# Designs tried in a protein design chat: miniprotein binders against q9bqp7. Part 156

Target 1, 240 residues: q9bqp7
Amino acid sequence: VPQNWFPIFNPERSDKPNASDPSVPLKIPLQRNVIPSVTRVLQQTMTKQQVFLLERWKQRMILELGEDGFKEYTSNVFLQGKRFHEALESILSPQETLKERDENLLKSGYIESVQHILKDVSGVRALESAVQHETLNYIGLLDCVAEYQGKLCVIDWKTSEKPKPFIQSTFDNPLQVVAYMGAMNHDTNYSFQVQCGLIVVAYKDGSPAHPHFMDAELCSQYWTKWLLRLEEYTEKKKNQ
Key: E = the ipSAE of ESMFold2; O = the ipSAE of OpenDDE; V2 = 0.75 times the mean of E and O plus 0.25 times the DockQ between their complexes.

## First folded at step 17 (miniprotein)

Design Bh9 (at its last look DockQ between E and O 0.74; V2 from the best seeds 0.00; counts 0 for: pae O 5.8 > 1.5, SAP 79.04 > 70)
Fold by ESMFold2, look of step 17:
Structure Bh9 (fold): chain B 240 residues (1-240), chain A 104 residues (1-104)
Amino acid sequence: as target 1 above (240 residues)
Amino acid sequence: SPEEIKKRLKEELLKLIEELLQSVEWLLKEAEELYRMGDLWYAAWMARMALDFAEDAARLAKELAEKTGNPEELKKRIELIRRAKELIERAKELIEEIERALKK
């Protein structure tokens, strides 16, 4: 049970757009500072089992691909993810035209994979935007805030080359989403809040992406787990 | 010496198998928690990871047993195989339960 419980939702905020909201999605710059990022907190609070399993997976991949092959694989996954995020920001930004976009950026199986999801996405409120929780003292960079099938979500985009029991993404993707949500809901740069989350897994071959929707109740349960990780991180820093 | 190196490799493999079995147990516990939370997709993903690593542990334990001539040590190696098979069955049962919940 967290010792320093804090609510994920802010009852003083609306989750609906109004006439005072900007028509261009927010993109708050991430500032260098001493408070930890969401990803730093999660990385520093991995259990010994999480670390061991990731190392075991790495060893198995190196045995299969060779050391150089594994380096190429991981580099390609990183680059594909980066290009995918850039393409999605471009597609979802009202400031860009199709003619200004990089053709190679828009040509990928991942973009094809996500098309059926994008048809249900509207009302984009933020893209690649920093969030800060001033009370709990953490920061993050969220991918997107938009409506998905009429529900305003923090949306996180993931790539996958194929279905596998283990994906290179962290064990903690839902914690990352709710940590961003909680920060945004209490960040003065934002005039609205979000109660739902969406993780979208896009596939390299263009197969239909998998949407993982997280309603408010599920987000609240993951929020409790995030608070425990943040407490663990804080405790570790007291001992350094 | 070659004998010392071979002994150390067996000890390292034993340690790997034991840590792997412990980590599979942790994965199954996490998957069960996700299932209780109603996150069926992540529960299934975690359970399938547990199955994959449990099968990895079983394969490694069988390899270690084949290299073990001492009867007392062989009994301990067979126990590792039994533990891995038990975890494989737990993972399969959990996956089936999650899949039934998804069909509803």
Scores: ipSAE 0.726, ipTM 0.897, lowest interface PAE 1.0, mean pLDDT 85
Fold by OpenDDE base, look of step 17:
Structure Bh9 (fold): chain B 240 residues (1-240), chain A 104 residues (1-104)
Amino acid sequence: as target 1 above (240 residues)
Amino acid sequence: SPEEIKKRLKEELLKLIEELLQSVEWLLKEAEELYRMGDLWYAAWMARMALDFAEDAARLAKELAEKTGNPEELKKRIELIRRAKELIERAKELIEEIERALKK
């Protein structure tokens, strides 16, 4: 049980987002503060087993591709991910705010992969927006807050080169999503609350993306795990 | 000596296989927990990864066993293979269970 328990949901916020679809999605900039990011917390609190698996994977990839090949591979994966997020932001942004859509960004297998998910996405409230949990003292940059199949979700977009989630998709993706949810639900910059999460794994070959929906109950369960990770991080930092 | 280096490398490899098997056990435990939590997708993912690593461990252990004349080392390698096989079966069973749940 976390020593510093804090609820994922804010009872002071209405569960029903005020029906006023914000005309423009929120995009709060990430402030460079001494506050740890969700990603940093998760990375610094990986289990020995997770570290071992990642290192083994890395070594195998280096053996197969060489050191330079692995660096190139990693760079390409990062670039593809970045381009995908940029394309999604462009697609999900209102037309009035659309800078000239780089048509080339839209012609990706990843974009093709998520088309069936995008059909179920509506009511976009935030895109690439910073969240801060004031009490628990962590920050994050969430990809998207929107309605998926009529449920308001924090949506996290992931890319996969193969139709199988690779170890590159951290076991901690659900933790990241709930961390963003909890932060947003208690961030004064946001007037609404989210109760669901959605992880979407897009595939490079354009095969249908995998939607991993997280209901309120599942989110609550992962929230407990997140709190434990955050406590571990805090303890490690006090001892350094 | 080259022989001492070889021995050390074998010992290190055996240790790595053991660590891998421990990681597989951990992954299966986490997958089972996720399954109980109703997170079928992540449970399946972890279980499949556990299976892949267990199969790798079994292969590596088998390859080592074929090159060993020391009875103690042989015993250790046989044990590693046994453990890996058990984990493979456990992983398969869990995957099947999760897949059945995903079809409902």
Scores: ipSAE 0.017, ipTM 0.418, lowest interface PAE 5.8, mean pLDDT 83
ESMFold2 (binder alone), look of step 17: mean pLDDT 86; pTM 0.844

Design C5
Amino acid sequence: GKVRIEIRVGDTTITIEVDPDSPELIEELLQSVEWILKEAEELIRMGDLWYAAWMLRMALDFIEDAARLGVPVEIEIRVGDVTIRIRVEP
ESMFold2 (binder alone), alone request of step 17: mean pLDDT 58; pTM 0.425

Design C6
Amino acid sequence: MKIRVEVEIRRGDEVIRVEVEVDDPELIEELLQSVEWLLKEAEELYRMGDLWYALWMARMALDFAEDAARLAPDAEVRVRVEIEVDGKRIVVEVRRE
ESMFold2 (binder alone), alone request of step 17: mean pLDDT 67; pTM 0.572

Design D1x
Amino acid sequence: SPELIEELLQSVEWLLKEAEELYRMGDLWYAAWMARMALDFAEDAARLGDPELIERAKEILREIGVEVEVRVEDGKVIIRVRTPDGEVIEIEIDP
ESMFold2 (binder alone), alone request of step 17: mean pLDDT 62; pTM 0.498

Design D2x
Amino acid sequence: SPELIEELLQSVEWLLKEAEELYRMGDLWYALWMARMALDFAEDAARLGVKIEVEVRDGVVEIRVTDPETAKKIEELAKELAKKYGLEVEVRLE
ESMFold2 (binder alone), alone request of step 17: mean pLDDT 63; pTM 0.422

Design D3x
Amino acid sequence: GVEVEVRVEDGRVTIRVRTDDPELIEELLQSVEWLLKEAEELYRMGDLWYALWMARMALDFAEDAARLGDPELVERARKLIEEVERAIRE
ESMFold2 (binder alone), alone request of step 17: mean pLDDT 68; pTM 0.565

Design D4x
Amino acid sequence: DPEEVKKLIEEIARKYGVEVEIEIREDDPELIEELLQSVEWLLKEAEELYRMGDLWYALWMARMALDFAEDAARLGVKVRIRIEVS
ESMFold2 (binder alone), alone request of step 17: mean pLDDT 55; pTM 0.374

Design D5x
Amino acid sequence: SEEEKRRIIEEAVRLAGGDPELIEELLQSVEWLLKEAEELYRMGDLWYAAWMARMALDFAEDAARLGVPPELVEEARRLIEEIAKKAGLSEEEIRRILEE
ESMFold2 (binder alone), alone request of step 17: mean pLDDT 76; pTM 0.710

Design D6x
Amino acid sequence: SPELIEELLQSVEWLLKEAEELYRMGDLWYAAWMARMALDFAEDAARLGVSPEEIKRIVEEALRRTGDPELAKILEELLEEGSPEEVAERLRRLIEE
ESMFold2 (binder alone), alone request of step 17: mean pLDDT 67; pTM 0.624

Design Jt3 (also named Ju16; at its last look DockQ between E and O 0.93; V2 from the best seeds 0.79)
Fold by OpenDDE base, look of step 17:
Structure Jt3 (fold): chain B 240 residues (1-240), chain A 102 residues (1-102)
Amino acid sequence: as target 1 above (240 residues)
Amino acid sequence: SPEEIKRRVVRLILEAYKYEDEGDYEKAAELLIRAVKLARELGNPKLLAAALFLLVEAFYEMGRYEEAAEVARELVEVAKKLGDKLMEDLARWMLEEIEEER
C-alpha cells in the first residue's frame, strides 16, 4: 500500500464535459522544471528484471547491428515515433488549426494501422498537452484526451515492430497512462476528468493496431502501482 | 585475424541467443564458452562481457548455479574494468538471484 495515497479521480470534477468546453483541443506546453516527468519516474524505478530484459535485448541488437547500427536504429525508431505522433496530432486537430497537412506524414504503416481505432475516436479535448500533479509533484506530456467508443480516455499511442496483443506486454505503459490521468484530473488547467485509459499499439506494417482499453477499475489498480513507483523514485532521490 | 575472431565471437553469441530462445541452454552454453575463450584471447572486454552475460543466464536456466555464480563474478569484474556500471549492477543482481536458488 502506498504510504502517500492520493486518489486518481477528483471528486470535485465532473466526467461530463461542460457545455463550455472549447471546441479546440487543449495544448498546454510542457515546462521543463525540476519536477520529474512520468517517464523519468518510470525509467528510474524499473525492476532489475526489467532492466535485465532490456539490457539483454540491447546487447543482442548491438551484436546484430553493431554499435553504430544500433544508434541509427534507435534514432530511426525515435524519428518514426515522433512522425507518427505528429501525424496523429494533425489528424485529430480541428481543420482550422491544421497547418498544411504534410501528406507524407500520413503515408505510414503506423497511420494505416490505427485507422480502425481512429474511427472510434471523437470529442478530442487535448493533444500533446502537459499535465502536472501539484500534490504528488510530477509532470507529463499526454498524447491525447478523447472519447473512444463514447468513453473519455487518456489515449497513449505507441509504435511497435512486434505484436503486443496483451496489455501486460506493454510494460509500464499502463502506469504512464494512469499517471497522466491522475495528473490531469488534478491539474487546474483542466476542467474535466477522465476515468478511462487507452493504449494503442500501432504497427509499422500497417496491420491493425491493438487497442488496450483500461476501465476505471483497471486504472485504479495501475494507479496504486504508479504511486508505489513514485514513492520509490522519491526515496531514491532522497538517498542521493 | 583479430577481425575474423571478432566476427566469430559475435556469431557464437548470436547463435547462443537463438538457442536460448528455443530453450536449448546446453547448446547455448557450449557456444558461449567458446565465445568467452575467444573473446579473452582477442582481448575484447566488451565481447567478453556480452558472452559472460548470456552465459550466466544459460547456466542459471540449466540449474548449474555454481558455474553461473562463477561466471557472474567474472562478469562483475569485467564490467567494473569497462566502467559499465549497469552491467556491473546487473551481474551483481544475477549473482544474488543465483544464490537464492542454491
Scores: ipSAE 0.781, ipTM 0.956, lowest interface PAE 0.6, mean pLDDT 92
Fold by ESMFold2-Fast, scan of step 18:
Structure Jt3 (fold): chain B 240 residues (1-240), chain A 102 residues (1-102)
Amino acid sequence: as target 1 above (240 residues)
Amino acid sequence: SPEEIKRRVVRLILEAYKYEDEGDYEKAAELLIRAVKLARELGNPKLLAAALFLLVEAFYEMGRYEEAAEVARELVEVAKKLGDKLMEDLARWMLEEIEEER
């Protein structure tokens, strides 16, 4: 149990559409400040086991590819992920300009991988948008908030070379999703309530993406784990 | 030549990774012990650290905790020499995990 517990959901908010909701998805810019990001908190509070597994993977890859090959590989993975997110933002945005500008952004295997998921996505309310939890003092940049199969979700798009059919194989991704959710639910820049999450793992070869839906109960469970990670981060900052 | 020995050490470590994928820690350890010896003779502390790192895991998974601890202690010293703070921290943590099993 975290010492400084705070609720993930805001009882004064509704997930129902409001006539005041903007016709264009929200895109609040992420402003540079000293408040830690969700990704920084998670990176700084990895367990020793998680750090060991990451270093084991890195050591093997460097041996297989060489130092320069590893740098090229990681650079390419980053670039592919960035392009995938840019393509999704374009596809889900009511703006048509990007679709007309660069068709190559829209014809990747990753985009083919998510087609069946995108058919179930509607009512987009936020894209590449900043969230801040004013009370718990953290920030984040979420990918998407939209209805998935009729449920309003924080949606996180991931790329992977290996199959991820179980949510347990997505590591800290559920924590990232609920951290964004809790921040958005208490951020005055937003007026709606999100109670569900969705992690979508896309594949380069166009194999069908794996969706990992998180209902309100599961989100609450991961929220408690996120609060513990945030508490650990805060304590480390005071003691270092 | 030093370059040929270096390539041999890399091949031994990568082959050990494949045996570990199959759960064959005994064969992985055999290859890693050879890699450690060659890396020491070559005087390549980075390859030595890579071989020692995986060897700690192999001995640990086999329940050979005394040997795992000895290898982990050497890894701490090699990481210090390399200035690799992350590897030094991981080696110390692995040693703590090993001591809990003993």
Scores: ipSAE 0.755, ipTM 0.949, lowest interface PAE 0.6, mean pLDDT 88
Fold by ESMFold2, look of step 17:
Structure Jt3 (fold): chain B 240 residues (1-240), chain A 102 residues (1-102)
Amino acid sequence: as target 1 above (240 residues)
Amino acid sequence: SPEEIKRRVVRLILEAYKYEDEGDYEKAAELLIRAVKLARELGNPKLLAAALFLLVEAFYEMGRYEEAAEVARELVEVAKKLGDKLMEDLARWMLEEIEEER
């Protein structure tokens, strides 16, 4: 139970998207500021249990690959994720043509994995766009705001080597989505709001991605958990 | 040879991970006790810490809390010797969790 509750939705904003300029998605630049990012808040408020699970995984990987092999593995995973997000931004940009795209960038198991999801995505309103919660003072960089099966969503794209058929197996990803949603809904750079979220987990081997849709009620439930993490972060910074 | 013993310790720990994945903590602990003994004979504190770390979990999951606490206390000291602050903090946290169960 957070000590200072704040609503995820803005009652002064329309739920209905404005189609006045749907051909140009928003891309608000990320401003390097003193206020914390969503990912920083989540990283610095991991429970000891979460830290234990990560260290357990890391120790096993180092035993399997050696220290140098592990460093190479993590570097490659980072690069694959970066390329995946770049490819998706290119695919979803309405001003680019297929011939202008790098075909090597578009050829990956992860891109094949999400194809069935992409056919249901339309009305792209934002791509790789900064959000700031002006009251709660945090920032983020959301991947995508678009309609999924007719519902406007904050969409977060993830890569994974393990199947994640249930939303619970996506760990902090739902918190990340609702934090972006809450920020966008209270950011003066945006004239509309979003009530739904979507987490899409893509697989390297091209297996069909798992979509995890979050309706408004589920988003509100995770929003409460996000507020607790933000509150914990704030308390840690006060204690120096 | 020392390198052969080192490879054997690594194999024992990795096999213990597999048994823990299946929930067989008793088999995992058996392998890890052997790994700890060999790592001490080598004088290799990194491998010793790796074996102790997983052994704490094995004993804890089996409900063998006094044994888990002894292993965790040794892990704290080995982590301090290595200068591994993250492992030291985790080992102390594991001790706290174990003490709550005793």
Scores: ipSAE 0.720, ipTM 0.942, lowest interface PAE 0.7, mean pLDDT 87
ESMFold2 (binder alone), look of step 17: mean pLDDT 89; pTM 0.892
ESMFold2, look of step 19: ipSAE 0.704; ipTM 0.934
ESMFold2 (binder alone), look of step 19: mean pLDDT 89; pTM 0.892
OpenDDE base, look of step 19: ipSAE 0.779; ipTM 0.955

Design Jt4 (at its last look DockQ between E and O 0.89; V2 from the best seeds 0.79)
Fold by OpenDDE base, look of step 17:
Structure Jt4 (fold): chain B 240 residues (1-240), chain A 98 residues (1-98)
Amino acid sequence: as target 1 above (240 residues)
Amino acid sequence: NEEEVVRLILEAYKYEDEGDYEKAAELLIRAVKLARELGNPKLLANALFLLVEAFYEMGRYEEAAEVARELVEVAKKLGDKLMEDLARWMLEEIEEER
């Protein structure tokens, strides 16, 4: 049990999405401060087993590609991910706010992969928006808050070269999602709360993306795990 | 040569992925030998790292521990703190299985 328990859901906020479809999705800029990001917390609190598996993979990749090849690979993966998120932001943004859509950004296998998911996405409330949990002292940048199949979700878009048909195969992504949910639900910049999460794994080859829906119960379970990771991070920082 | 060491390690990865840790270990023992002869501590560390896993999965815990101890020393000499920490962790895991 976390020592510093805090609820994921805010009882002071209505569970009903405010019926006012915000005409424009929220885009709160990330402020760079001393507050750790969700990503940083997760990275610094990986288990030794997780670190081992990542290092094993990295070493293999370096042997296969060489050091320079691996750097190029990682750069390309990062760039592809960035372009994918930019394309999604463009797609999900209201047409009136769309700068000239770089049509080239839309011509990706990843965009093709998520088309069937995008059909079920509506009521976009936030895109690339910063969240801060003031009490628990962490920040994050969430990809999207929207309705998926009529349920308001924090949506996290992931790119993968390998199939990830199970939520368990998404590693710490569920923790990231619930961390964003918990922060948003207690961030004063937001007037609404979310009770669901969605991880979408998009594939480079255009094969159908895998949606991993997280209901309120599953989110609560991962929230407990997130709190433990945050405590571990806090303890590690005190000892440094 | 270095290419042969790399080849052996990469082949060992494939055998480990298939669950053939015995064959992986055979290749890695050869890779370790060659890496030592070449004086390439990075390739040595890579081979040792994977060899610990192979021995561990075979239940050869004494040999796994020996290799892991060597890996600690090699990583330390390389200044690879991550590998050193992982090697120490692997030793702890091996000791728990004894």
Scores: ipSAE 0.789, ipTM 0.958, lowest interface PAE 0.6, mean pLDDT 92
Fold by ESMFold2, look of step 17:
Structure Jt4 (fold): chain B 240 residues (1-240), chain A 98 residues (1-98)
Amino acid sequence: as target 1 above (240 residues)
Amino acid sequence: NEEEVVRLILEAYKYEDEGDYEKAAELLIRAVKLARELGNPKLLANALFLLVEAFYEMGRYEEAAEVARELVEVAKKLGDKLMEDLARWMLEEIEEER
């Protein structure tokens, strides 16, 4: 149980968008300083089992590909993920036209993989937008806030070369989603809040992406786990 | 030669994917012996790392602990802090079973 519990939802805010809101999605600039990011907190608080599995995978890959081959592989995976997020931001931006988009950016199996999900996404409110939790002192860059099948969600897009049909196989992704949600709900740059989350796992070969919907109850459960990770991170930094 | 050590370790990974830890351990024991003879501590650490898991999964905890202790010392020689910490953690997990 966290020592400094804080609610994920803000009762002072509506979970419904106002009709007077701008139609262009919010894109709050990310300003980095000494405040830790969500991804940094999660990276620094991995369990020993997670670290073991990552090292096991890394060693096998280096043995298979050589050190240079492993470097090239990981650089390529990172680049493809970056291109995927750029393409989604472009596709979901309502004011952009096809002539403003890079054709090479839109050509990937990952984009094909999410097409059936994108048909259910509407009402985009934020894209690649910074969030800050001033009370808990963490910052993040969320991928998307939009309606999925009529429910307003923080949406996190993930790439994978292997199927992840269950939310349990997405490691810390649910914690990342709820951390962004909690920050957004208490960030003065946003006039509304979100109570649901969505993790979308896209596949390189174009296979249909797996959506993982998180209702408010599930988000609350993961929020408690996020608070424990943040507390662990804070304690480690006080001892350094 | 070092290529043979690499082949043995990768074959052991394949058997572990199938849940055949006994066959994986047989290959890894050979990889460990050859890596020691070659004087290659990096390949030795790779083989020991996977061998700890193999013995642990088979319930051979005394053997897993001995391998983990050697891995700690090899990781220290390499200056590999991550591997050293993991080896110590694995040893703690083994001690919890016995």
Scores: ipSAE 0.729, ipTM 0.940, lowest interface PAE 0.7, mean pLDDT 87
ESMFold2 (binder alone), look of step 17: mean pLDDT 85; pTM 0.835

Design Jt5 (at its last look DockQ between E and O 0.92; V2 from the best seeds 0.79)
Fold by ESMFold2, look of step 17:
Structure Jt5 (fold): chain B 240 residues (1-240), chain A 98 residues (1-98)
Amino acid sequence: as target 1 above (240 residues)
Amino acid sequence: NEEEVVRLILEAYKYEDEGDYEKAAELLIRAVKLARELGNPKLLAAALFLLVEAFFEMGRYEEAAEVARELVEVAKKLGDKLMEDLARWILEEIEEER
C-alpha cells in the first residue's frame, strides 16, 4: 500500500458523453514541463532483472548485426512504431479523406494485425492526447480513448516481435494505461472519465493482435502498483 | 580470430534458449579464453556476461562469482557503468545464495 494513496476514479465525472462534446476527437497538445512523464517514471524504476534482460538482448543483437547494424535495426523499429501510431490516428480520425492519407502508411503488417480489433472500436473521444495529474504531478500522452465492444477505454497500442497472449507478459503496459487513466480522470481539459483499459499488442507479420481488456477492478489493482512506482521515482529524485 | 569468438557466444545464446546452460558454459569458457588472447575487451565482456548467468543458473556460485569479478574489472576498463552495475548486482545475488 502506497504512503499517499489517491483514487484513480473521479466520482464527480461520468463516462458518458455530454451534449457539448465535439464529434472530432480531442488532441490536447503535450507541453513539456518539469514534472515527469509516465514513461520516464517507469523507465527509471525498472527492476535490476528487467535491466539485465534488456542488456542481454542488446548484447546479442550487437553480436548478430554489428554496432552499426544494431543502430539501423533500432531506428527502423522506432520508425515502424511511429508509423503504426500515425496510421492508427489517421484511421480513427472521423473526417480524414483518402487524398489526405499516406497509402504506404496503411500498408503494414501491424495494421493488418489490428483489423479485427478495429471492427470493435467506436466512439473515439481522444487521439494522441496529453493528460496531466496535477495532484500527483505527472504527465503523459495517451494513444486513444474510444469504446471497445461498448466499453469506453483508454487504449494503448503496442508493437511486439514476441507473442504476448497474456496481460502478465506485457510487463509495465498495464501501469502505463492506468497512469494515463488516472491523469485523464483528474485533468481539467477533459469533461468525462474512463474506467476501463485496453492494451492491444500488434505483430509485424500481420498475425491477429492480442487485446488485453482491463475492467475497473483490474485497473484499480494496477493503479496501486503505479502509485508505488511513482513514489519510488519521487524518492529517488528527492535524494539527488 | 574475433569472428570465432562471436560465433561461440551466439551459439551459447542458442543453448541457453534451450535451457542447456552446461553446453553454453563450455562454449563461453572457450570464448573467454580466446577473447583474452586477442586482447578484445568488448568481446571479453560479452562472453563473461553470458557465462556468469550460465554458472549462476547451474548453481555453480563460486565459479559465477569469479567470472562476475572479472566482468566488473573489464566493464571498468571499458567505461561501461551499466555492465559494471549489473555485474555487481549479480555478485550480490550470488552472496545471498551462499
Scores: ipSAE 0.707, ipTM 0.936, lowest interface PAE 0.8, mean pLDDT 87
Fold by OpenDDE base, look of step 17:
Formats: C-alpha cells, structure tokens, sequence
Structure Jt5 (fold): chain B 240 residues (1-240), chain A 98 residues (1-98)
C-alpha cells in the first residue's frame, strides 16, 4: 500500500464534460522545471528484471546492426514516433489547422493502422498538453484527451513493430496513462475529469492497431502501482 | 575473428529464445574464448552477459556466478556502469537460488 495515498479521481470535479465543449483542444505547454516527468519516474524505477531484458535486447540489436546501425535505428524509431504524433495531432485538431497538413505525414502505415480507432474517437479536449500534479509533484505531457466509444479517455498513442495484443505487453504504458489521468484530474488548468484510459498500439505495416481500454477500476489498480513507483523514485532521490 | 564471435552470440540468442540453453552455452563459451583471444572487451561482455543467463536457466549457478564475476570486471574496465550493476544483480539472484 502506498504510504502517500492520493486519489486518482477528483471528487470536486464533475464527470460530465462541461457543456462548453471547447471548440479548440487544450494545448498547455510543458514547462521545464525541477519536477520529475512521469517518464522519468518510470524509467528510474524500472525493476532490475526490466532493465536486464532491455539491455539484453539492446545488446542483441547492437550485434545485429552494429553500434552505428543501432544509433540510426533508434533515431529512426524516435523520428517515426514523433511524426506519427504530429500526424495524429493534425488529424485530431479542428479543421482550421488542417490547411497546413503535410500530406506526407498522413501517408504512414501507423496512420493507416489507427484509422479504425480514429472512427471511434470524438470530442477531443486536449492534444499534446502538459499536466501537473501539484500535490504529488510530477508532470507529464499527454497525447490526447478525447471520447473513445463515448467514454472520455486519456489516450496514449504508441508505435510498435511487434504485435502487442495484450495490455500486459505494453510494459509501463498503463502506469503512464493513469499518471496523466491523476495529474489532469487535479491540475487546475483542466475543468473536467477523466475516468478511463486508452492505449493504442499502432503498427508500421498498417495492420489494425490494438486498442487497450482501461476502465475506471483498472485505472484505479494501476494508479496504486503508479503511486508505489513515485514513492520509490522519491526515496531514491532523497538518498542521492 | 570478430564476425565469428558476433555470429556465435547471435546464434546463441536464437537457441536461448528456443529454450535450448545448453546449446547456447556451448556457443557462448566458444565466443568468450574467441573474444578474449581478440582482446575485444565489448564482445567479451556481450558473450558473458548472455552466458550468465544460459547457465542460470540451466541451474548451473556456480558457473553462472563465475561468469557474472568476470562480467563485473569486464564492465568496470569498459566503464559500463549499467552492465556492472546488472552483473552484480545477477550475482545476488544466483545467491538467492542457492
């Protein structure tokens, strides 16, 4: 049980989206400060087993590609991910911003992969927007807040070359999602609350993306795990 | 040559993925030998790293510990703190399984 328990949901906020559907999704800039990001917390609190598996993969990839080849590979993966997020932001943004759609960004297997998910996405509230949990003292940049199949979700878009049909295969992504949810639900910059999460794994080959929906119960379970990771991070930093 | 060492290690990865740790270990022992002869500490570390896993999965904990100790020293020489920390952790895991 976390020592510093904090709720994921804010009882002071209505679950009903305020009827003022902001015509424009929120895009709060991430401020660079001493506050740890969700990503940093998760990275610094990986288990030794997770680190081992990651290193094993890295060592194999370096042997297969060489050191320079691996650097290029990692750079390309990063670039592809960035372009995918930019394309999604463009797609999910109101039409007025669409005039500058780089058509080349839309011509990706990843975009093709998520088309069936995008059909079920509506009511976009935030895109590439910073969240801060003031009490728990962490920040993050969430990809999207929107309705998925009529449920308001924090949506996290992931790219993968390998199928991830199960949420368990998404590693710490569920923790990232709930961390964003908890932060957003308590961030004064947001007037609404989210109760669900969605991880979408897009594939380079254009095969149908896997949606991993997280209901309020599952989010609560992962939230407890997130709090434990955050505590571990905090303890590690006190000892440095 | 270095290519042969790389080949052996990559082949060992495949055998480990198949659960054939005995065959993986055989290849990796050869890779370790060749990497030492070449004086390539990076390839040596890579071979040792995977060999520890093979021995561990086979329950050959004494040999795993020996390899892990060597990996610690190689990692130190390379300045690879992550590998050193992992090798130390593996030693701890081996001690828990004994």
Amino acid sequence: as target 1 above (240 residues)
Amino acid sequence: NEEEVVRLILEAYKYEDEGDYEKAAELLIRAVKLARELGNPKLLAAALFLLVEAFFEMGRYEEAAEVARELVEVAKKLGDKLMEDLARWILEEIEEER
Scores: ipSAE 0.775, ipTM 0.953, lowest interface PAE 0.6, mean pLDDT 92
ESMFold2 (binder alone), look of step 17: mean pLDDT 83; pTM 0.812

